# VH-VL binders against Protein cereblon (ohgt), part 5

Target 1, 230 residues: Protein cereblon (ohgt), of Drosophila ananassae (Fruit fly) (b3m1f2r157to386)
Amino acid sequence: LSRVPGVDYLEHILFPGEVLPFMIDGSLFDDEMPGLDGLIFGVGFPLMQPPEDNPHKLYGVTCQVYEKGESGRQLVFYKSRALQRIVINCDDIQGPPQYIARNPTSKCFSKVKILPEYFLPEPLKCVDMGSMSRFRDIPSMRDKYRRYQLSSTPWPADACQEYAYEEIVERARKKLEIHKIDTMPRCPIQLSFWLVRNLHLTEKMMRLTFLTDSVNTRLQLIGSTLKEES

## First folded at step 1 (VH-VL)

Design l2 (framework fv_levilimab)
Fold by ESMFold2-Fast, scan of step 1:
Structure l2 (fold): chain C 230 residues (1-230), chain A 121 residues (1-121), chain B 111 residues (1-111)
Amino acid sequence: as target 1 above (230 residues)
Amino acid sequence: QVQLVQSGGGLVQPGGSLRLSCAASGFTFSSYAMSWVRQAPGKGLEWVSGIYSGGSTHYGDSVKGRFTISRDNAKNTVYLQLNSLRAEDTAMYYCAKDWGYEGFTYAFDIWGQGTLVTVSS
Amino acid sequence: DIQLTQSPSSVSVSVGERVTIDCKSSQSVLSTSNNYLNWYQQKPGQAPQLLIYWASTRESGVPDRFSGSGSGTDFTLTISSLQAEDAAVYYCQQAYSTPYTFGQGTKLEIK
């Protein structure tokens, strides 16, 4: 039952958090263009095809308008920000693809499926770490403390995955300027998209990081890229 | 309307100090990074300093240790404190707003009218 | 620091002509989906005005005769069908890392 007005097409992948500026021709409306502040519309990526070569589906994002400007003509300019990953039903799209969002206030809507963002937090530890926690803050003892934590974990595979999360953040901090690190989100979901936006990823890695519903997997993929570039 | 209004320039002797002010209106000031860019007479643009929504500050090498950028979100104002001024600091000083939320773009979409600083004996 | 070099330093063209201004970066300014390279126009006695950001995205209110292209280290600003009002100095700027640096500028004169 999710629907968005209008659909725009981009030749590249747009991740949640990225800004998409666009322009609307006022001639699309009979009267003065209504306010679009807060409007959510769809953006599709023709290069991102669903599994099994389904021609009537398109991966994309929802975008929300947050600022408006205008020229001295009938053209009105807007700034929008990508919010959520979606799959668009192309059977509902009316008219030819547009480079910029077309008439987003029209009665024409495209059905979309909002894609989930799954994140598994660090599992509960059964061992009291009080006696070993004193070693955490000593650089020469951090390896000993970490080995203790790993050896006390009841789920070794999941524990290794979640411990890697901290290393990914530290590796990113070593590659990025201090001012960009200051903007680094604390939320794992937002962080995963922030890292994609701010790191040099191959086209293949961008596609893989966009397509996964697992935040843990996205961070792991990013971490693998950071290791390859080091 | 989104606007930046500057004040605080003037003529000062070498070694002197000035404080430049830039009052913002028409946008959520606290959500955007602010920068100062200067231009010596007849010369090109030089980025001087920036302050981000989180409060982190950065400076160009030529002014580091002498200039201090700060902001007052309650007053929608960004400041540049100029200390130990030299003849080579003579320039038109512009304040500018980053158009990207959280400083992801670092493109300056709104500029103040400029404040002239002249350092001369 | 990242150094930006513009060419030409100055150019004179007639109304209605097309002009291109190049900007070369000493290192890549590409991050994932965006080139952190911006273009500004400065008319005599005025503050600079943002024309293009993310190498190719036109700022609100900027005429469609202005366009930006390029990726990585090589960028171009193109002005088609020049108007008399386009006489100005044009600057590229990298926003990839601090200190944010500008090119030396290209003076466009209309003859």
Scores: ipSAE 0.000, ipTM 0.459, lowest interface PAE 15.9, mean pLDDT 76

Design l3 (framework fv_levilimab)
Fold by ESMFold2-Fast, scan of step 1:
Structure l3 (fold): chain C 230 residues (1-230), chain A 124 residues (1-124), chain B 111 residues (1-111)
Amino acid sequence: as target 1 above (230 residues)
Amino acid sequence: QVQLVQSGGGLVQPGGSLRLSCAASGFTFSSYDMSWVRQAPGKGLEWVSGIGTAGDTHYGDSVKGRFTISRDNAKNTVYLQLNSLRAEDTAMYYCARGVEYYGSGTYLDYFDYWGQGTLVTVSS
Amino acid sequence: DIQLTQSPSSVSVSVGERVTIDCKSSQSVLYSSKNYLNWYQQKPGQAPQLLIYWASTRESGVPDRFSGSGSGTDFTLTISSLQAEDAAVYYCQQYYSYPLTFGQGTKLEIK
């Protein structure tokens, strides 16, 4: 589900935690305007589409409507909040309704895959890949190993020390306004998305930070952006 | 210890039906995608169908509309219903556990564990 | 559909020799710096076994004499010092797009 009519923000990447406001003109509905309170829908990003030979897949986020207001007859204002990163697939729609996202302005339904967010509290610097491959063969640890492989970035050992979690947070604090610092999340997963949306990153850096499943890698990418300006 | 145990194959006439079963153990079945891959005698591998953790299904062009993949998470079993069978459907059918690469923009899998195979023979 | 073509179709080599098997894709399977290509080994009478994923990452338990390389459309599986137990048919597979497809296979025989 690629678009909500009248919202230009769909041309930008939405990260979890961001608000997507939109308005619906009731005249677009011949019968009755559907109830959208609490609705979870998918928002796709045209900038984050897989190659043309797989055109039915699109990166995006799930959004949930949390506020509704009326501004005159037939014009209803909604506020929604992005919750999770997803991949939208319009092919072979099947399964329970809870796994199908819907664009609130259409009856189009698509299967979505929720993308994981993994945080490793103890950064694995100078770790032998052989030691991590041990998790591959353990069913309960296999997802963690898979996520580790996906998040692994070939970083020089010396550079990795400059991107320690605490140092990245301190560098960010020096660039952010005081009132924004007061809203900084304590959860590393939420913090990584909060930093992306508050640091006004370049389009390329927003894409890279969106695509990684690793919170550690996302924070390192953010740290590299902060270091470039210093 | 991961195991995939298959059953349900056999000899059937053209136009007939069979249901293949693959019983999984040694892992959290509901957390993995499952697929069926077949191999005609003396030929190569052909992906037939896949089912995701949410019940989303995908099919190869040669079987679309004739085969149906399904899963029962309470029984840790994946099924493949074969209908309108043709001579060219004769093959060893393998069930396989799918590993998904998240963050790639795809639900596509590679296969790390395979069942022993179930022979399906379609002949008059 | 993405078509994978393997070469050679069969090869016969002696223990201790180096073997290379090529897999060519009709379309690029590279996306976001990752190659969506795998290699499987199938011994006679057995189900396939995963050897390599992401074109170059060796599966746990696979001997280090097996290595994968390549990017985009051209991929190679290399066995650096062949052993008798390596006699098998080797398949490449792409998981870049539906339908998932395999190469036709390369039969490796030991002299």
Scores: ipSAE 0.000, ipTM 0.410, lowest interface PAE 17.8, mean pLDDT 74

Design l4 (framework fv_levilimab)
Fold by ESMFold2-Fast, scan of step 1:
Structure l4 (fold): chain C 230 residues (1-230), chain A 121 residues (1-121), chain B 111 residues (1-111)
Amino acid sequence: as target 1 above (230 residues)
Amino acid sequence: QVQLVQSGGGLVQPGGSLRLSCAASGFTVSSNYMSWVRQAPGKGLEWVSGIYSGGDTHYGDSVKGRFTISRDNAKNTVYLQLNSLRAEDTAMYYCARSLWFGELYDYFDYWGQGTLVTVSS
Amino acid sequence: DIQLTQSPSSVSVSVGERVTIDCKSSQSVLDSSNNYLNWYQQKPGQAPQLLIYYASTRESGVPDRFSGSGSGTDFTLTISSLQAEDAAVYYCQQYYRTPYTFGQGTKLEIK
């Protein structure tokens, strides 16, 4: 378990490798304002289905600030990059979670659990989803994140898990298209690894969307390795 | 405009259970941080539990593992389930609202009328 | 946990006089530009009512005679020109982190 200074809520699901820009008003004039350069903080996704259907846990990512810029005396811009997938236990959060646009990082502290990587066994005669190019910045998402940094729009409390599921699936489709993945997923097991690892989708959801043609196939997780049971 | 109407209190024996209700009107409970605060007879205020707009819950150490806060969005109502009650849980229980986002409101701006819980044989 | 200590525990003052109630926090409740300290008034048989939030901002509908001041760890509630209806117990409260904690209360008697 690692401890991060700050747990913030994000309306959208952030994938490892994506950039999350944010802005703090008035921080140039605060004597006690902590420097954020190099800071690692946690971002939770309350709209994503909780781990093991446990409502006291959130999926999220760690983000690290890698660049700072100043826009006039009132505004400080930060650029952060999502690094590792995490699970946040809501019982460990000290302080009220806040939307990131509202200087939330100093208000919350929590321990986080860094999630393990999943690996495919070799040999497999399938397209290698692990060779997919790293996630890059998505211009449309960056523009949306910039709007959130400029507003005090609150986290959408009334959004349900079904909405989050639909958003995750649509974002996965758009990422595959935007990043121009050369190796299209024709192998259900490799796509399953990618979805579990990056989108936290359950095996049941993968079967409904991508494994429909394999209704007699049962998939099993053995430690960090997924196997097909025929 | 805004009202919180409480119910569900009463007299129970040690080890018993009660469910307190807090029905809201004039706002949506799922869009706010909702708390329970108790006050023993002649004593001060003690924060007991809270539920964030996103559904995250928090508890004071004295009640963790025994009390459960929940809500029913269709009924616009917040609940506090009290289990394994002890004599020291005897108190007036208040539900209270705070705006958890929007305009940085971090205080209890509206309170229910209170529900008395008495733990005695 | 953050501990809040109020002084005095009780005070008796005449109508028209000024009273001050102090609240000391065991650690700073200042984050960015906001002091997460609130003041509540509780009259006998009633629920508490918010008076002051963010240490110095008066809640809508609260008379001008109530004011709050302070920053970090030391806070004061002031009631100028006391009225008979101000007889109550006053509580400070921190909203900086869970568990949210209250001071032990100050009982204000009139007459």
Scores: ipSAE 0.000, ipTM 0.393, lowest interface PAE 21.0, mean pLDDT 67

Design l5 (framework fv_levilimab)
Fold by ESMFold2-Fast, scan of step 1:
Structure l5 (fold): chain C 230 residues (1-230), chain A 122 residues (1-122), chain B 111 residues (1-111)
Amino acid sequence: as target 1 above (230 residues)
Amino acid sequence: QVQLVQSGGGLVQPGGSLRLSCAASGFTFSDYYMSWVRQAPGKGLEWVSGISSGGSTHYGDSVKGRFTISRDNAKNTVYLQLNSLRAEDTAMYYCAREGPYSSGWITYFDYWGQGTLVTVSS
Amino acid sequence: DIQLTQSPSSVSVSVGERVTIDCKSSQSVLYSSNTYLNWYQQKPGQAPQLLIYWASTRESGVPDRFSGSGSGTDFTLTISSLQAEDAAVYYCQQYYSTPWTFGQGTKLEIK
């Protein structure tokens, strides 16, 4: 992707599940205050420069506000959590684009498109495969489970995907602290986002993993950064 | 005192290119959004392009893909690169400062440059 | 895109008289009690100057004979007692949605 001048965006790329605290003048939301009861208020943040082939699109995330605090200066502090990847057409933005870290009291409005998360599920499992799943998390049995999956799934594409997925998880475990491993999701979609949030990836790799709609591709991109070979 | 001093412009053949400049002084340039607005001889105003304090760009439909707005905060200057010029691009081009966004209220064109004439003629 | 239509396109009025210029938007430019509509004055050979923002708020230094009103889609600029220096073209502009758009202009001549 080429670098195009000009996108007022957050200081770092946010993935679904990540917390974003922000501050605004509470009076600016008198009629449209963010919900604190678990409802999405349509708060979105642009995160990166547009792609080379589509310079009018901004990529970002929607956030749900879950906590509110007030200061003595009528400023309101919010805690939010990123939920979904979105794309914004620059032509649909009402008012100036907001870079929240530099302009916390300003806001703009736009139509957004929620981006899908495509995941190719594991190949259909025969009755025998299910009995082997418990061995995946046992160190002495992990290799047996992996070999069983590889031998039981269609080759080459499905077997290669299964192999890469398990190998990526094992490589990540070697780089992560014990308390973080305990929070690792079992869902592949959430796992792909969790890995990006908990691994220190380069800006280029974070952009590539954010822009893909394929969970399988995102996991493989993450895996490529974990290889010991340069 | 706030000043926007424009330069560039001139007579060019259809298909040609020009670069317009607008040098700002009297305010913290990097904190403000800047726009270009044009006016064909004897006609009304048409917004052409805008650039945010952080460098985000946006364009009017008639110039999208042909014009490029940019800024150099170290030089306090905003630029408009005009490419693939057509006879209908003949106009007085104004740079304008958009109001303070940090207030969160509204923006408007509060200060304008003197204008730079661009004539596209064969 | 939001289209702004002004009426009349031209008007001639004597010094001291009241004049009203209308601006109609193709869609509402109102959000959360704020109306993103501005008015500009352009004298011959000069750059435009801001007169009114938020449909009704006068810019600093603008004489009190100028006033703006309206909300949603219908807006009016009023000059309560014309002076010779007010001969100019007047433009409304919406700041609700990109691309920013202007009305076609109203030419005000003094008789």
Scores: ipSAE 0.000, ipTM 0.411, lowest interface PAE 16.0, mean pLDDT 73

Design l6 (framework fv_levilimab)
Fold by ESMFold2-Fast, scan of step 1:
Structure l6 (fold): chain C 230 residues (1-230), chain A 120 residues (1-120), chain B 111 residues (1-111)
Amino acid sequence: as target 1 above (230 residues)
Amino acid sequence: QVQLVQSGGGLVQPGGSLRLSCAASGFTVSTNYMSWVRQAPGKGLEWVSGIYSGGYTHYGDSVKGRFTISRDNAKNTVYLQLNSLRAEDTAMYYCARLTDEYAWGHFDYWGQGTLVTVSS
Amino acid sequence: DIQLTQSPSSVSVSVGERVTIDCKSSQSILYSSNNYLNWYQQKPGQAPQLLIYAASTRESGVPDRFSGSGSGTDFTLTISSLQAEDAAVYYCQQYHSYPFTFGQGTKLEIK
């Protein structure tokens, strides 16, 4: 369980890698308020079906502030990036949900569970994290190791699994602009989220691709959308 | 053509509630900053509330905790919920569009106004 | 809050005369070479209409006899060669800081 400041509610699904801009009126801060630089906060999706049919839990993502811009009008503009899929315990959310709120000004924290990203054959081939590798072979620590491995750490290009990249590129080229194709990642986990961010998917497909812990399943679901009609 | 059509005013007793509506056509309220500005009879303009495209809201000090701005994207309509009304809330209420939410621009289009009278 | 004070409160002038309306801000509203000040015209029984934004930029469709000037804390709306249809209440408004605030208004009457 991780703790993140407050929870904002978003009317649509936000996938890892997406930018979430937001603004805060600087008059809401006094001199004792900490800055938001590097802040990790939670964003929940109330319109998504609760996990395990449990109304006290909410799907979402963690976001980290990476850029701050100020206006002499006391407005502060922030850019954040979604990092990890999470489940939020709604019983720990401070105050009633605000579906339109995009502002992590709450001093309260919610408990969240980070959701894993599995890629077969072996997800661990995508990242070699020496300090955590000892947990890989311990059953009780294996989930923690995979979660750590799948966090927002950099992915070495040469450590990514082999897959049908050229076929995906060819299919995507028919639907996407060339400048977007040039930004397409090779690592399967990042690729699966990049494809969701850059393709127009139905609500059903967005929910299915968000809910799966399997990167292979996510890529297969997306691939079905990229295929030409028979 | 851009148009804002308002409704929902009336006479209400102190402590009562009203919901004002502002229906937009010719543009999408979910992608624009929308505001409410009021004017007491014979007096000047007072900014009341605003909502950003991203959903963040702001309120004038006199109405904080009593008024709530919201929108219905499917109906392309902005609302102002007025609660715990006082005699000093008696005013013509205007909805207005801001040209640039990030730079805040200026109020380029205004609704026709909705009269709210709070009287015992 | 930023307070805007207009002067005069009311003025009565003849057609063809020049009129100036002043707006003073309690603090500077200049940021990055932009003055966050608008001017609105309100005729009896009507909603306000934008005349000038960013202190000196005339809104599309507004006659060239209307002009805005000033910077920082002191701003002026000028109407050269008044026309009968210019009888209205004029408001300055700052959008530099929340809450947005308006001046108290200047009533312009034509003799």
Scores: ipSAE 0.000, ipTM 0.409, lowest interface PAE 16.3, mean pLDDT 75

Design l7 (framework fv_levilimab)
Fold by ESMFold2-Fast, scan of step 1:
Structure l7 (fold): chain C 230 residues (1-230), chain A 123 residues (1-123), chain B 111 residues (1-111)
Amino acid sequence: as target 1 above (230 residues)
Amino acid sequence: QVQLVQSGGGLVQPGGSLRLSCAASGFTFSSYGMSWVRQAPGKGLEWVSGIYSGGSTHYGDSVKGRFTISRDNAKNTVYLQLNSLRAEDTAMYYCAKVPFDYVWGSYRYFDYWGQGTLVTVSS
Amino acid sequence: DIQLTQSPSSVSVSVGERVTIDCKSSQSVLESSNNYLNWYQQKPGQAPQLLIYYASTRESGVPDRFSGSGSGTDFTLTISSLQAEDAAVYYCQQYYDTPLTFGQGTKLEIK
């Protein structure tokens, strides 16, 4: 997304994957109001340092409505989910700053820059030869299998190193309740945000993990808190 | 229209067991957390237990190890299993809906309440 | 655990008068500009009903005469023009931390 139909402000850092419930006063909509399901809007964080020291820019996330709550009386409750980290250009915001709880209607438009999620897979330091075992018994392929094995394993002076990523996952499992572990995503990008959402982090660590574009760095920052607490 | 209909109360002797049920309708039950709150005769409200949409449970200090909250999303029902009951557990037990579950495990206010189920523990 | 203390324990007022009920928390329930404190009304023989959440936001269908105020540790529920149907016990509740806790209640009797 490079443009969102509405922008609201939150004095809390939201990470992708996190649920943001909100309410709308139904009296602000007519009898023919279309459902808000699927609506994507922006949420900015005024308490964070503005990007590039520019007071007209704000860090935030995009949120998409995925569920409508009960429509009792005049208030309608919705659930939204944060999707992507963004930078909001406040110069393009129409009207005064809005908070969903204070001003439930947002019909302004704002240009946003979607922040990237960079992930560099750790190099293969230990080779699982299972997929290559079919070549083990073919004489003409044995030299290729041996060369592949030698080129794929650490030099004899080095022990096979475990991936820091796997170590972080195992430490997190020890600190989290069993029911939460069952919901842990396998994708490293989603895992990095899931860990932030499910671990108690200091405000400083929340800020640092939000601001980095590197999934590897985010995971290492989280891993450091797990070492200090254990 | 949100409704919470309770059942399963009654008179039981100390050390006995009882299972309370709360049948929900009018909202997507599987998406919401549920809680149990009790009130002893002539006394104030005491939170007993909560269960998130995902099944995670929490308990008040006075009932830990004795009570078990559970849910059956196929039946839109939340349960409270009361074991090792004491005279002090005598109360009206309410089930209550929590509007939303946060990933952080935050609890919310109770927007809808059941009619209550009386539990009396007496010898 | 967070302890909530209400005052007064009981109050009697006439129809049309203003009443205030206070709730004091043993620790701050403020986070990210939200006060995790709400108010319930319980009429005799009935289940509690939510009046105010986030300390000052009125629940849908609750009359304008009910208002909540305060922040951090000190909160107040105000009923600006009492009606006969307002006779009830009022409870504050925090949802900042587990276990969830309630105040001891304030009984409001209307003369």
Scores: ipSAE 0.000, ipTM 0.413, lowest interface PAE 16.1, mean pLDDT 75

Design l8 (framework fv_levilimab)
Fold by ESMFold2-Fast, scan of step 1:
Structure l8 (fold): chain C 230 residues (1-230), chain A 119 residues (1-119), chain B 111 residues (1-111)
Amino acid sequence: as target 1 above (230 residues)
Amino acid sequence: QVQLVQSGGGLVQPGGSLRLSCAASGFTVSSYYMSWVRQAPGKGLEWVSGIYSDDSTHYGDSVKGRFTISRDNAKNTVYLQLNSLRAEDTAMYYCARHIYGSTYEMDVWGQGTLVTVSS
Amino acid sequence: DIQLTQSPSSVSVSVGERVTIDCKSSQSVLYSSNNYLNWYQQKPGQAPQLLIYWASTRESGVPDRFSGSGSGTDFTLTISSLQAEDAAVYYCQQYYSSPYTFGQGTKLEIK
């Protein structure tokens, strides 16, 4: 479990890598707190799931402030970037939900669980052909069993994933402007989130891709959308 | 092309058992919450059971202890095992997919499977 | 369990008319500005079809004559400029709390 100062609630979904701009009234700064530069905070998405499925949990992201500007008389403009998917235990939120822009001096923390990005497939099992293994011990069937062993060797998982990534990348290039393609990440984890941010997916697909822990599954879901003509 | 194709219904005597099947194509059932909803002749819809993406299950009070929902990810199929059937269980049974996330609505439905409990 | 009560149980109207179907929940289905209430249409001999989710959001492919409104415990499905193809039974359904309960249904007949 990690702790982040406060939790803000957002009525749409932020994926890792996405920018969340916000403004704060400068009069809210404590003299002992120089500002929010580098601050990591939590953002929850009440729209991600019905309460009954996870009555005490809320999906969200951690965000980190990376840029500060000046706007107007007392308003300070900040840019933050979503970093990691999280689950927030609502029982651990201190008091009513607090917008960081409204209470930046809050010393309350919320316990969050960082969701890992699972990019390796589940361990593959060799085909269990127990009846065929009986033939290796019979001299007349030994050659047939050996041929079976050779032809039944499963394909390497990395070969299949490499093909899928190349196909998805090529399909995405056909739908994206050249300047955006130059910013396309090479890492599959970052690529999966970048594609959601840069492709115009339906809200249902955005929710499903956010909730998927497997990067391979997320990319496959995105790829299925790219196969449809619109 | 997303589709749910159902099978396994029929006529059974009170106290009997049936297993309903719901085969999915165009998506993987392990990624979705899946439900069974029934409709008695001339009556409204009643939610019966569901299986969450984490494989936890939930049942309506009228079927708890008698019905079991399960899935076979290799066959991409959801099952509803009906045991200790009663005349009140006579209904058209539908399987349905829920969009995982904030809407959680039943956007894809099977064609329905008729279960008749009668002697 | 959350109980949904629909009214009327049946209604008969003419093509081109406007009809409203009400759904009352035994407790609030509002959470963080969203109402966890869906509307389904079931034509004779067919499986139900999703019309509206989040009380007011129309499903893709559903004609704009269908609209949903309401919040908390009181919800309404409105069908403007009725067409003959709209003859069906309409159900509200909540997904705020398991079990996911349905209303008893409203039968819409076109004269």
Scores: ipSAE 0.000, ipTM 0.420, lowest interface PAE 14.8, mean pLDDT 73

